# VHH binders against Ubiquinone biosynthesis protein COQ4 homolog, mitochondrial (COQ4), part 4

Target 1, 235 residues: Ubiquinone biosynthesis protein COQ4 homolog, mitochondrial (COQ4), of Homo sapiens (Human) (q9y3a0)
Amino acid sequence: SDGAGPLYSHHLPTSPLQKGLLAAGSAAMALYNPYRHDMVAVLGETTGHRTLKVLRDQMRRDPEGAQILQERPRISTSTLDLGKLQSLPEGSLGREYLRFLDVNRVSPDTRAPTRFVDDEELAYVIQRYREVHDMLHTLLGMPTNILGEIVVKWFEAVQTGLPMCILGAFFGPIRLGAQSLQVLVSELIPWAVQNGRRAPCVLNLYYERRWEQSLRALREELGITAPPMHVQGLA

## First folded at step 4 (VHH; framework vhh_7b2m_4)

Design d33 (from d01 with F27S T28I)
Fold by ESMFold2-Fast, scan of step 4:
Structure d33 (fold): chain B 235 residues (1-235), chain A 120 residues (1-120)
Amino acid sequence: as target 1 above (235 residues)
Amino acid sequence: EVQLVESGGGLVQAGGSLRLSCAASGSIFSDYDVGWYRQAPGKQRVVVASIYSGGSTKYADSVKGRFTISRDNAKNTVYLQMNSLKPEDTAVYYCAAGLDTYFLGSEDYWGQGTQVTVSS
């Protein structure tokens, strides 16, 4: 007796016990391979319910965040006007986002669909977070190597409090060599934490209406400072 | 923990101005992000302006250029200066303060509201 369809396109209803089992399994797999985006997604969906409510309420209090919740914008190949972004000035958010995608060989379509969140609005919030993750690499000037991903996870953990981000931030460093670990602990974690605390919630940025804004001006608005070192050459 | 009291509402002619105040008591108010919301009869409550603990401000498109939000942390007060008022600005205006500590939960406090009526 399934009703008149799912809450949203890929929704899979689960019991509390099933969520617990999915959380345990996805946490173990994410720790084994932190680049498993599908397992990171399942962990986020099954453990983040209370935190997602806090993030949604934060978005409701912000005029830009409230508009995002109402309009449900998506970041994907089908919604991005790549030609328009490519025509933007050097240093604009849109142009630098495209540069990030090209340099790191990343597609905006590589995100797993939301499946295990039982609230349609919270499902949108976690999906928005996933789509914004690549934008955070652009804002923070971080590559997709192991060190860069861990720095972004520390920023995300401070910003969102999502259990998946906290686990990734604390256990990710075990994969690093001694030089990268020293740089992470002495320079990059303090930098990421400071910026994560100063910046307003990144889910409250309507990126699709800020493509023309310079990255420098956006970073100034957010209180994000330049990285203390060039991370791309370290790991 | 904080309590909020709104004041400054009233009846005003179209094109006029009003200044709303949101006074806080209890906790250290400077740590809170504060928003002004409004609710017209038969409609949902919507956010019109927000001010962050760091001083950054945001406005809904409907009020941008006409409304100005500001804060005086020494007086634990947030203000909404409303200029060039229109009949469609008629609503009950609410102040809300939030402090999100994801590890300890969210603190969210609301005032009781103040009526603003703009005659044509």
Scores: ipSAE 0.082, ipTM 0.577, lowest interface PAE 6.7, mean pLDDT 80

Design d34 (from d01 with F27R)
Fold by ESMFold2-Fast, scan of step 4:
Structure d34 (fold): chain B 235 residues (1-235), chain A 120 residues (1-120)
Amino acid sequence: as target 1 above (235 residues)
Amino acid sequence: EVQLVESGGGLVQAGGSLRLSCAASGRTFSDYDVGWYRQAPGKQRVVVASIYSGGSTKYADSVKGRFTISRDNAKNTVYLQMNSLKPEDTAVYYCAAGLDTYFLGSEDYWGQGTQVTVSS
């Protein structure tokens, strides 16, 4: 009864050749400057199609994941009740998420929009991944400095198999000083890999319905252990 | 490649119990995530219980406390024990198995379904 509208907001149709060119260019730029969030986003979208399908299928098989795909919750300044989260007990997921944002000076709105994924549901999956990335910093107890970001990328690479996470995990360490590199290789990579293998898919967590849950209890539920050392203050 | 065959469905009175079985042939089943789905006439198929390769389980709120999913790796079989059945549980029950490899893609397999009818 209706004509076809846009697939989703900000969608840009591209051919496989165009996706290959975008992937090559964005990979080069992201490796040169990993803080170029726009280039990291393009790399993820252009190289991740098969992996996103796998992640979407994992979510469909999980009762909580299936609910997330149906309801399409978003994490942004417009959807978060900051006053409610601040009223929660210390140590709750919601309270600790706000603390993470404040300490690291991060906004929930810092992510580039999805543009180069040609399937509406897969576009939601990659957007969801980007929005829950900050939750992974909170769950793993990692800051947003270079070392902490690399540790989270190793966890994400093991969990998701996304090419952009694999590249970040393997090439990110090149930017570290000798002390941080030693700690990363001897302590933090083994820890991140073990937790990534042990934990169920983090995209299957309905975070918006778990704000009141103790962070400790959530970590125990997921099989995530406390960090082997305090990463805050390490360059 | 994996083939799934469901069994154990039938007619039961409200308050009764049934045990569904999902038997797999092909690859080693212990590597697969397995879910039980149901579809009532005129409604969409929904997931009710899942068991992951690591042994963890999840349940839909409508069946928590009444249904138990388990696996027997020696028999390559996943079970759904359904207790305290209600007329609302009447549906065709499907077994689905997934093996996800990030280098080779996903392998998704579905059984043909088994009918469960709960009379009142």
Scores: ipSAE 0.006, ipTM 0.246, lowest interface PAE 10.4, mean pLDDT 80

Design d36 (from d01 with D31S)
Fold by ESMFold2-Fast, scan of step 4:
Structure d36 (fold): chain B 235 residues (1-235), chain A 120 residues (1-120)
Amino acid sequence: as target 1 above (235 residues)
Amino acid sequence: EVQLVESGGGLVQAGGSLRLSCAASGFTFSSYDVGWYRQAPGKQRVVVASIYSGGSTKYADSVKGRFTISRDNAKNTVYLQMNSLKPEDTAVYYCAAGLDTYFLGSEDYWGQGTQVTVSS
């Protein structure tokens, strides 16, 4: 109702015209530098509203997804027990997630807060997607170099249909050299598309309850196959 | 040097039992998922039982209720208890240890195999 407090901590109400302007500006910035996580966040919030509702509805129909929507777990430095994860065996989801963060020098806290989504539950869904993105790098065995990021975007585009993921998938390859582009088109896009179509929605995974599960067992459960090659050495 | 060494195979009559052992060395066994595979002459190698690093187990439908997989991380050993054996269980049985990591992808180590023959 009118006169109620903010929907969530950083919510900023905007008109459809304002959302259009924010989308145009953030798209231009994100395409220029996809490592600007703040601009990628704004693009996702302003262009993905209908797709976000579809994702939320998919989560409601999944027992694990419904639990995630109810309990609203967060992945951040303040919510992670880093000492516990470090004690887990090699190959467990938690240990390999920490390895991913360390090798790529990425923090769980690199995501900007959600500001431009006018629904509290949908705001959680887009925030969850952003926090889960690093888990997808771990699940797919992809580094944060340009090639690895594009492969993850193809998987995400197939899985979610989010406009920002589609843009990243189709325009990201423009930044690649000839050798990486050939490998992407011949090996990695077919692999990413097949896994994206086969796997259940990754937003329906309660990662915080699966830290001790082996990455192999989790991939088998999701129908995700091992990467066809090591992308770490490629640009 | 990485090694997986199977033992405990042999000849047994239908309805009998065998226990297979797989001794591992040269790697951090407790971090690896381990499975028992079998290959009959002229057939593809198939998984029959798996035990994950976290302790959960999985069985092929053909052996469910008859085979039990277990591991002893202190001894770097995995076991397969086979009960109510059938002639169709005749195969070379292989131990395999696998690890999926973010950085290296999938790595698998295989033993040389042990023959199981079920007669009558």
Scores: ipSAE 0.116, ipTM 0.594, lowest interface PAE 4.6, mean pLDDT 83

Design d37 (from d01 with F103W)
Fold by ESMFold2-Fast, scan of step 4:
Structure d37 (fold): chain B 235 residues (1-235), chain A 120 residues (1-120)
Amino acid sequence: as target 1 above (235 residues)
Amino acid sequence: EVQLVESGGGLVQAGGSLRLSCAASGFTFSDYDVGWYRQAPGKQRVVVASIYSGGSTKYADSVKGRFTISRDNAKNTVYLQMNSLKPEDTAVYYCAAGLDTYWLGSEDYWGQGTQVTVSS
């Protein structure tokens, strides 16, 4: 029935929601059978292309998203005015983004350019997703520790449907201890899913035109609520 | 079959108001994001206002503060309240409903359009 600790060695207590998560993860892994490399590649390419097309179409239906697709702004060390962002008021999106980068020792530069997307506009969409990932940590108040990253992946999976986000959301929890897993499933996943469903697509935010906006006001505009607990303080 | 029908367009003098309606049938309307688009003569079609299935709204800078989008899921209807109209708002206004899903792809449905003319 109820279990707060392990019933036996290596046992992880699971709720109905945790059981559902494990079942869904197992089904997803079976679909991406690692021993059929060609099938996994074909499914990944087909699924990725379809998801990017869906995201691009969503951006075209949004006033800011349409402008982003037209102007194709980039977030990188070469495009950011760090001096301007540093001069902004405490609590502004730009100042808090800089604080996030500094505290977590993250660069705004992306790891690698997009290589495997044949359509130029879709290549921009996936590049934009990579560049806004750090903004999601800032918007959601999540650190870059394992628990925080999994919470962001659940939000991203709901928002974008990208295969990497779905896989990260479902299989990331395997790395967590029982206490963090319990908190994730009972509190943080419901919170992340609720915010992901309520908020407009994060690819439709023209961040470069919102640097001066209060982070609190932006969260209220998007319907993003405060985290139910301080993830930074968890083991 | 899926259908979107716009109504409420017409001729109005600058500074006036109009309320557009978009009635939907043939799909689960509450799951769809809905937007109002406009196309002026010789111009490309642009999005004016959007309302998402979750209830959040967005507006183009040119109409912000003057236009209000709202939805009534029980009536399968989206509204666009247009206040303080300007000659520059003259266009054919279109309603569009979209559903973006990871597994099924994107679906877009468009109405036939309704003419809005604002005289100086």
Scores: ipSAE 0.005, ipTM 0.402, lowest interface PAE 10.4, mean pLDDT 77

Design d38 (from d01 with G105D)
Fold by ESMFold2-Fast, scan of step 4:
Structure d38 (fold): chain B 235 residues (1-235), chain A 120 residues (1-120)
Amino acid sequence: as target 1 above (235 residues)
Amino acid sequence: EVQLVESGGGLVQAGGSLRLSCAASGFTFSDYDVGWYRQAPGKQRVVVASIYSGGSTKYADSVKGRFTISRDNAKNTVYLQMNSLKPEDTAVYYCAAGLDTYFLDSEDYWGQGTQVTVSS
């Protein structure tokens, strides 16, 4: 308050509710490390209500975001035309998304359904976030190993302020070895925070209408820079 | 096997025009993003115009309204039409073709460059 701006370079503004939940989450993480993804999903749905409203309102003010809220596209095996995506030029978003899925052995269908959000539109917003998470790996050049997931969570925490992303960003590193932790803190967190602050909201991208756009053009449009190091070989 | 061959450079008076061509071979040209770069003596190489595989174009502020980039995928060729040339446009012009990858780090194919000299 008082026009002070951010308290520090990596400061994430949080509500009193979010601060209380971070304290509860840190206690849970100390007891149940490694933290389970199903528990994080439930925490995100039950605690992110105010943040989801802010994200929805941002989408309503963006022409592309408003279209997404109106049409409610889904990313799943049943909605994707994998044959069409495979026929796209190398380097296009759609072709590289398929490469990401293949290399990391990920399915579009591996997410838990949204259950505990009491507003239908906000339930769509959090489901959309979950479905576009794989796109963020593709845009940021991050694998699904522990280090890559933590880097993506730092980007998402800066972008969305969702409690689940903040928890993943701050407490995920407890699972890392010393070398990966050093790399994360010295190189990857600054990079992820810078790109998260610079890029427009990723929920305002209609990915299903950008499959043929090159990643180079999309990256330039979003202000996303190449990773400072190759994360694929680090675990 | 991959080649980019530039042509059309030369000496021209201020206010004149030149058209550069870049002929590509050895790869599926239509899948690649292509850019024109220039490097003046004692300066860093900078991008002046880009054309993406989908057909969208971008220009550096210094050349907007004067330069036009276009491509002919059937001929595997990209063009740079340079109008209202200024002495500060004097540089070696390079054609580069690149393919964005999942890891956002890919090497571009580069031509050998063509000299453009604009006399005052």
Scores: ipSAE 0.005, ipTM 0.259, lowest interface PAE 12.0, mean pLDDT 78

Design d39 (from d01 with F103W G105D)
Fold by ESMFold2-Fast, scan of step 4:
Structure d39 (fold): chain B 235 residues (1-235), chain A 120 residues (1-120)
Amino acid sequence: as target 1 above (235 residues)
Amino acid sequence: EVQLVESGGGLVQAGGSLRLSCAASGFTFSDYDVGWYRQAPGKQRVVVASIYSGGSTKYADSVKGRFTISRDNAKNTVYLQMNSLKPEDTAVYYCAAGLDTYWLDSEDYWGQGTQVTVSS
């Protein structure tokens, strides 16, 4: 037998049947409690292999994406210069990202490590996706309440085709009250779909080299329009 | 068949300019993201500029401020305006088109390349 070491630090090799079981279990748990970030992560890793290859190929075709794949930057508390970001002009990507983290009381640190992806480069791609998720809330102007998370999932589903995002987009609305559901279906899903189709892949943004860029200018560059209504107060 | 044909390459002195064209036939390029790549002898092929179906553009650090990518959907043509050319820009330039969405089949199409030589 061949004694190969792990592909990356937390890698756990799994068979197709094991991936199917993990996908079914994590999907059920994530639908029951989407705040179980560990279950959402497992679902993404066990169901997304083909889609991750497409995303990686999209990154290879983009100047920033290719550079990101080569340099493998990470977004975490240990890699962010919080003092530098806090000193940036109001309205810059870095300053508004910090404001998002503060207002929504979230950390930039990824809670669950990548474990069930059997290719090192694809493992980086899904890890990068997780790290930029909070940045998507900032770019789209969406809060972390249930409605805001569902809108972001519709954008992500259209952008990436990741099965976890598709499931979150389609089944997440079951958790909404009638008023929020009406707003989602009539206004926010059409908006999210249009922006997701128009914008380049968000994995192709070298955020760490764009901290000083105006968020407004970045949205214009990406073709992201203002939300049709305020979502902050809606559950 | 689907074809991409590059043109506009040639020999130019350092500091000069060239405009490359990429003409698509057999499909409507407005549905596709298009990139310009280059490959120098003995070097890896690298992307230098991209233009997305929505019209947004991106550039490699080595060409920012000097190169401009644009498209004319009515003519099924993508352009690369190259200014302030340097000897390091000497390469075969390739046009490539691919779908940048999961919902469409991701078929990549490549041109045959056009030579750009910058003398010093």
Scores: ipSAE 0.175, ipTM 0.628, lowest interface PAE 5.4, mean pLDDT 81

Design d40 (from d01 with T101R)
Fold by ESMFold2-Fast, scan of step 4:
Structure d40 (fold): chain B 235 residues (1-235), chain A 120 residues (1-120)
Amino acid sequence: as target 1 above (235 residues)
Amino acid sequence: EVQLVESGGGLVQAGGSLRLSCAASGFTFSDYDVGWYRQAPGKQRVVVASIYSGGSTKYADSVKGRFTISRDNAKNTVYLQMNSLKPEDTAVYYCAAGLDRYFLGSEDYWGQGTQVTVSS
């Protein structure tokens, strides 16, 4: 509550020691249950400060990224025109994003608020990352099962260097069965790394201005190749 | 030794054209994102155009439709074609190459800058 006014809503100022304790606790809980999105969010906020500054600086140097930082677009139920997205052609980014949300029973609003970042602009950067995460599932063709989430985390780790993405990429595989682990190591990690190397930073894409764009054309523009196999049902 | 060497700057009248080149050496050019930046007197350095390793391009609103960025990976060179130049385009133009991937490096290489002056 203290200091929330000038920075942003829900801001909770914390000391370096408090951030260390939150990071340790949230890391342990996220490894125990990675479906605890609130704990993954706390881990990202408490460990990502230096990385968020790097990402912000990358956004400032990119034409679209600079515009995103200036305009602060949000992806939420209140900002999305769901009826318009539903009317878009099959295969458009907007139609496929909506399909992803429906099939996986995910809402744009199912995220914990940012609380432990002591800089208003960096708080926006991590919030933007969270909102964009579902879009990455759509771009990469990955479901929200354990294997799909790990593949997306490898892509995100290569792209952003966020500690939560690195931890998810390296420790997430512990939860996989032998078949999925073999496929992950032999096929999916190399694919995710290759795409992460080639694609521009995902925080620098103004998704809200690309809803009508063909997903195929967008993937081609970004240098994202088709997955080497269907991940659905392999978890 | 990493180098970015810029050329093509100069004095031109409003409405004219210039083509800037940036020749890269000492690194695997095709892996890097490359951009053109400019800095006018008394102003901060701002991005003008970017071309990514995958080939996608982005432009600042002030130059859209007038400037075109392109790259030739075989020649390790990036170009900025500037058409319909305005006095407001007067600045020192910088070439920069970077890798914005954690496991692949956090490297930014900058050229020395080339002066572009557009007279009214």
Scores: ipSAE 0.050, ipTM 0.540, lowest interface PAE 6.4, mean pLDDT 81

Design d41 (from d01 with T101K)
Fold by ESMFold2-Fast, scan of step 4:
Structure d41 (fold): chain B 235 residues (1-235), chain A 120 residues (1-120)
Amino acid sequence: as target 1 above (235 residues)
Amino acid sequence: EVQLVESGGGLVQAGGSLRLSCAASGFTFSDYDVGWYRQAPGKQRVVVASIYSGGSTKYADSVKGRFTISRDNAKNTVYLQMNSLKPEDTAVYYCAAGLDKYFLGSEDYWGQGTQVTVSS
């Protein structure tokens, strides 16, 4: 029956066949245009059920992750105190996150809502992953150009095993020119893979309680090393 | 074959200290994240402290500043130093080891548990 309401806002129940069709269509569209964040979101929701359960279980095993699952914090313009972030010391996570948003002209609110996950907690996990993506750019020192996005996707693929991240990591590079592709394969993929393997699950960071922490100290805590080169100038 | 063995639990007065040990047999801790969990009667099992293969540590808010987790990979042992114990810390304490990456597996190895009782 249609019930007294959805499991969460925007939830759309779908059959396994419907999920398969949505996955195939969104994968094709995301590979064609990786800046279609809505298609990337649908791919993640329709192909990641087993992986989301593993990520949730990793969060349950971590003190911060367990607290995140309990409290369900959100990252959006309505939940961020931009004035407070702007007043933080230079080099703090909050100040550098704000700098990342300004320099790359991105907003915390540009992501599509979760629709096709049939478990409320798993729906939160994938929404959390999407909301922390910008934090990963900040942690890794990667811009939002196509090369930077591919590097972040390699890190995310190693960290999460999400099919959307694996597809983006392996097929995204076909868009690159020869110079960027050489740099990606020889320097950036090894670096991203090493950091992804060393770092604890990034969904286990309660970013909203770490705004004052030095980004340098946080990177050291996570085992994340400085990028081998400046990606911003490369494409 | 694969086993985690906890030791060091017991009865202690409020404000006292205990040191728990967790020793691994049949596998190496260096590839695993390790956590300490506790379960009071009638309540769900909750994580109190975690130590990652790289050495970084995290604590639940309820134990932060009082408990310290550490590891000795050469001895395949993880420790939990518990200071300033409170009656609400009374629980069975469990050691668990697991891989933190999806493609490396999601298996958890659990110990038998050790009872900690804090009297007031």
Scores: ipSAE 0.390, ipTM 0.730, lowest interface PAE 2.9, mean pLDDT 82

Design d42 (from d01 with T101S)
Fold by ESMFold2-Fast, scan of step 4:
Structure d42 (fold): chain B 235 residues (1-235), chain A 120 residues (1-120)
Amino acid sequence: as target 1 above (235 residues)
Amino acid sequence: EVQLVESGGGLVQAGGSLRLSCAASGFTFSDYDVGWYRQAPGKQRVVVASIYSGGSTKYADSVKGRFTISRDNAKNTVYLQMNSLKPEDTAVYYCAAGLDSYFLGSEDYWGQGTQVTVSS
C-alpha cells in the first residue's frame, strides 16, 4: 500500500515467525517427498539467512565470485545458447551439461522462484545455488536417482552449510535400501566429504565463461576426483 | 584472540616489486581461505587474489601475470608477491581470511591494511 516497488521479481515479504512456520512445514514435506522441489526451495530460503551471508562473503573474497555477484548471470533456458553448447567438443563442460540434462530429462529452469529472502543479493545467491545444482551433478558424475541426490547433498552440505543440504544429507538415507545405504556410508559419503573440503566454493565458478573448458581439466582445477563406483542403476 | 597483521607495504617506483605478508593468529589458519583486497582513495574495496585452503589460487584480471599469492601453513602466513607495479596499483592492501563451508556462524576476519604507493 505504500506503492514502493518490489525488492525483486516474485519477492513475498514475510515475518520471522512466518519464516519459522514455512521452514517447519517445508521440512516436513521435503522429508515426506524430497522430489518436491518447491518445498525444498522454501526450506532453503526460510532457514538459510546466516549461511547465505557467509556464502555471499565467500563470493566477495574470490575474484571470480565477486564478478558473478556484480554481473549476476543466470542459467536458464532463456539465457543458455543451446546451439552453441551442442557445437562444443565432447567432454567440454557445456556438452557434458547438455548430456546430463538430456539423459536425466531435467530442465535447467528452476520450478520454484526465490520468494522468501528479504535481501536482494542473498536472493541471488540462493537462486544461483539452485541453478548450479545440476552443474554439480555433472562435475561429480552423479545421476538424479535417490542415491546420487544424497551424495550431491553431502557435497553441498560440506560446501555451503545450507540447512536444507544438511537435512537432505542426514535424512535422505532413510529412504535407501540396505545395499545402497552400505555403499553410501562406506564409499560415497567419505568421497563426497573429501571433494567438498578440497574444492573451492562452487558458487565461485563462472560456468557461463567456462563452457568450452574440458570437464576433466575443470575437475583437476577443482580437485574433484572420479567417483569410487558407478551410482547409475543403484536404488 | 583472532588477528591478521599485514606488513611489507611501502613506496616503490613503477616497474618495481613488493612482497606483502599477512600473519594470522587465534584460529586454525590451514582451514581458511585467504584473500588480498585493495582499496584506492575514493574507490570501492576489490579482491585481487585468493588462495584456498587446498592451495588453488585465483587472480583478478588486472593483476594476472604480475601478482602471485602463496601461503605457508606452518607459519600461519600468506604472501602477495607484486611484480611490475603500476601507479594504478596504489592502494591500501587488506588481508582477509574467510570461513570454510564447514564453519557455520563465523564471519570473515580482516587485517588493518598496509599502504602500497607506486610512483610514476
Scores: ipSAE 0.006, ipTM 0.387, lowest interface PAE 10.9, mean pLDDT 80

Design d43 (from d01 with T101N)
Fold by ESMFold2-Fast, scan of step 4:
Structure d43 (fold): chain B 235 residues (1-235), chain A 120 residues (1-120)
Amino acid sequence: as target 1 above (235 residues)
Amino acid sequence: EVQLVESGGGLVQAGGSLRLSCAASGFTFSDYDVGWYRQAPGKQRVVVASIYSGGSTKYADSVKGRFTISRDNAKNTVYLQMNSLKPEDTAVYYCAAGLDNYFLGSEDYWGQGTQVTVSS
């Protein structure tokens, strides 16, 4: 018998062969249709185990990261005090995050549940990464259009080394028109790589304790520079 | 040979100050994140302060406002200035260096530790 029950809600135990098949199938489907966020999630869960251990160990070495692993905060509509965020000063992380959600019509609850990670702590790490993704758009000043998503994926690939982020960074650009592709290669990839290398791991930010911090001051603290161009409206 | 060597520990009275130093050799120090950790008898080792290759700093809630971490890349050295010391700060203090980025590698280097004892 399994004894104590599931490691976490929605956990599905899989063999190494089953994980290999899920990884291959989800990779093919995600490349065919990147808007299948369920397939992107499966790919991340089945290919990221070694990388998630590295990320967890990085979090253990950081004061905020260690506290995040201990307390397991979540970013969702049930945990966010939207009224409180709306009352914060303009330019604060919380107000700008809320503005990002409203302008781009994004919900913090649109993520698929974690199912195929066999370690409870690593399952939390990948879930935290998913919840933090929208915050990265706010930190980097990137919209949710195709070009903006690719720029964020280059930053995430450099920051995390997750196979899904590396694949998204390298193959995402094939979906761009010539103008956006030229701007991506000449301006935005160098910028994203430089900031990804300079900034501390974004999983080590206790966002829930930084809602009142000025976004400009936070960017300065992280060494994140302004984008070389306005990406909104470019695809 | 990769080494981290801590110094500056000792016995001080509550309210006193100490400055810890950690000298690094055998690796490209400027590429690494560096942190100070402490371990009291019978307790888990915990991080108290970190300084990143990009220069940003972070502190555990228990030491904020009292401890200051800094680095000198030219000397391959990291420092921890400890002010307003309390008996609960008594621990062995360790220096550790790691990479802030997956692409730079994942090797962690640890020092041997230095004892800090704060009397009441």
Scores: ipSAE 0.174, ipTM 0.630, lowest interface PAE 5.5, mean pLDDT 82

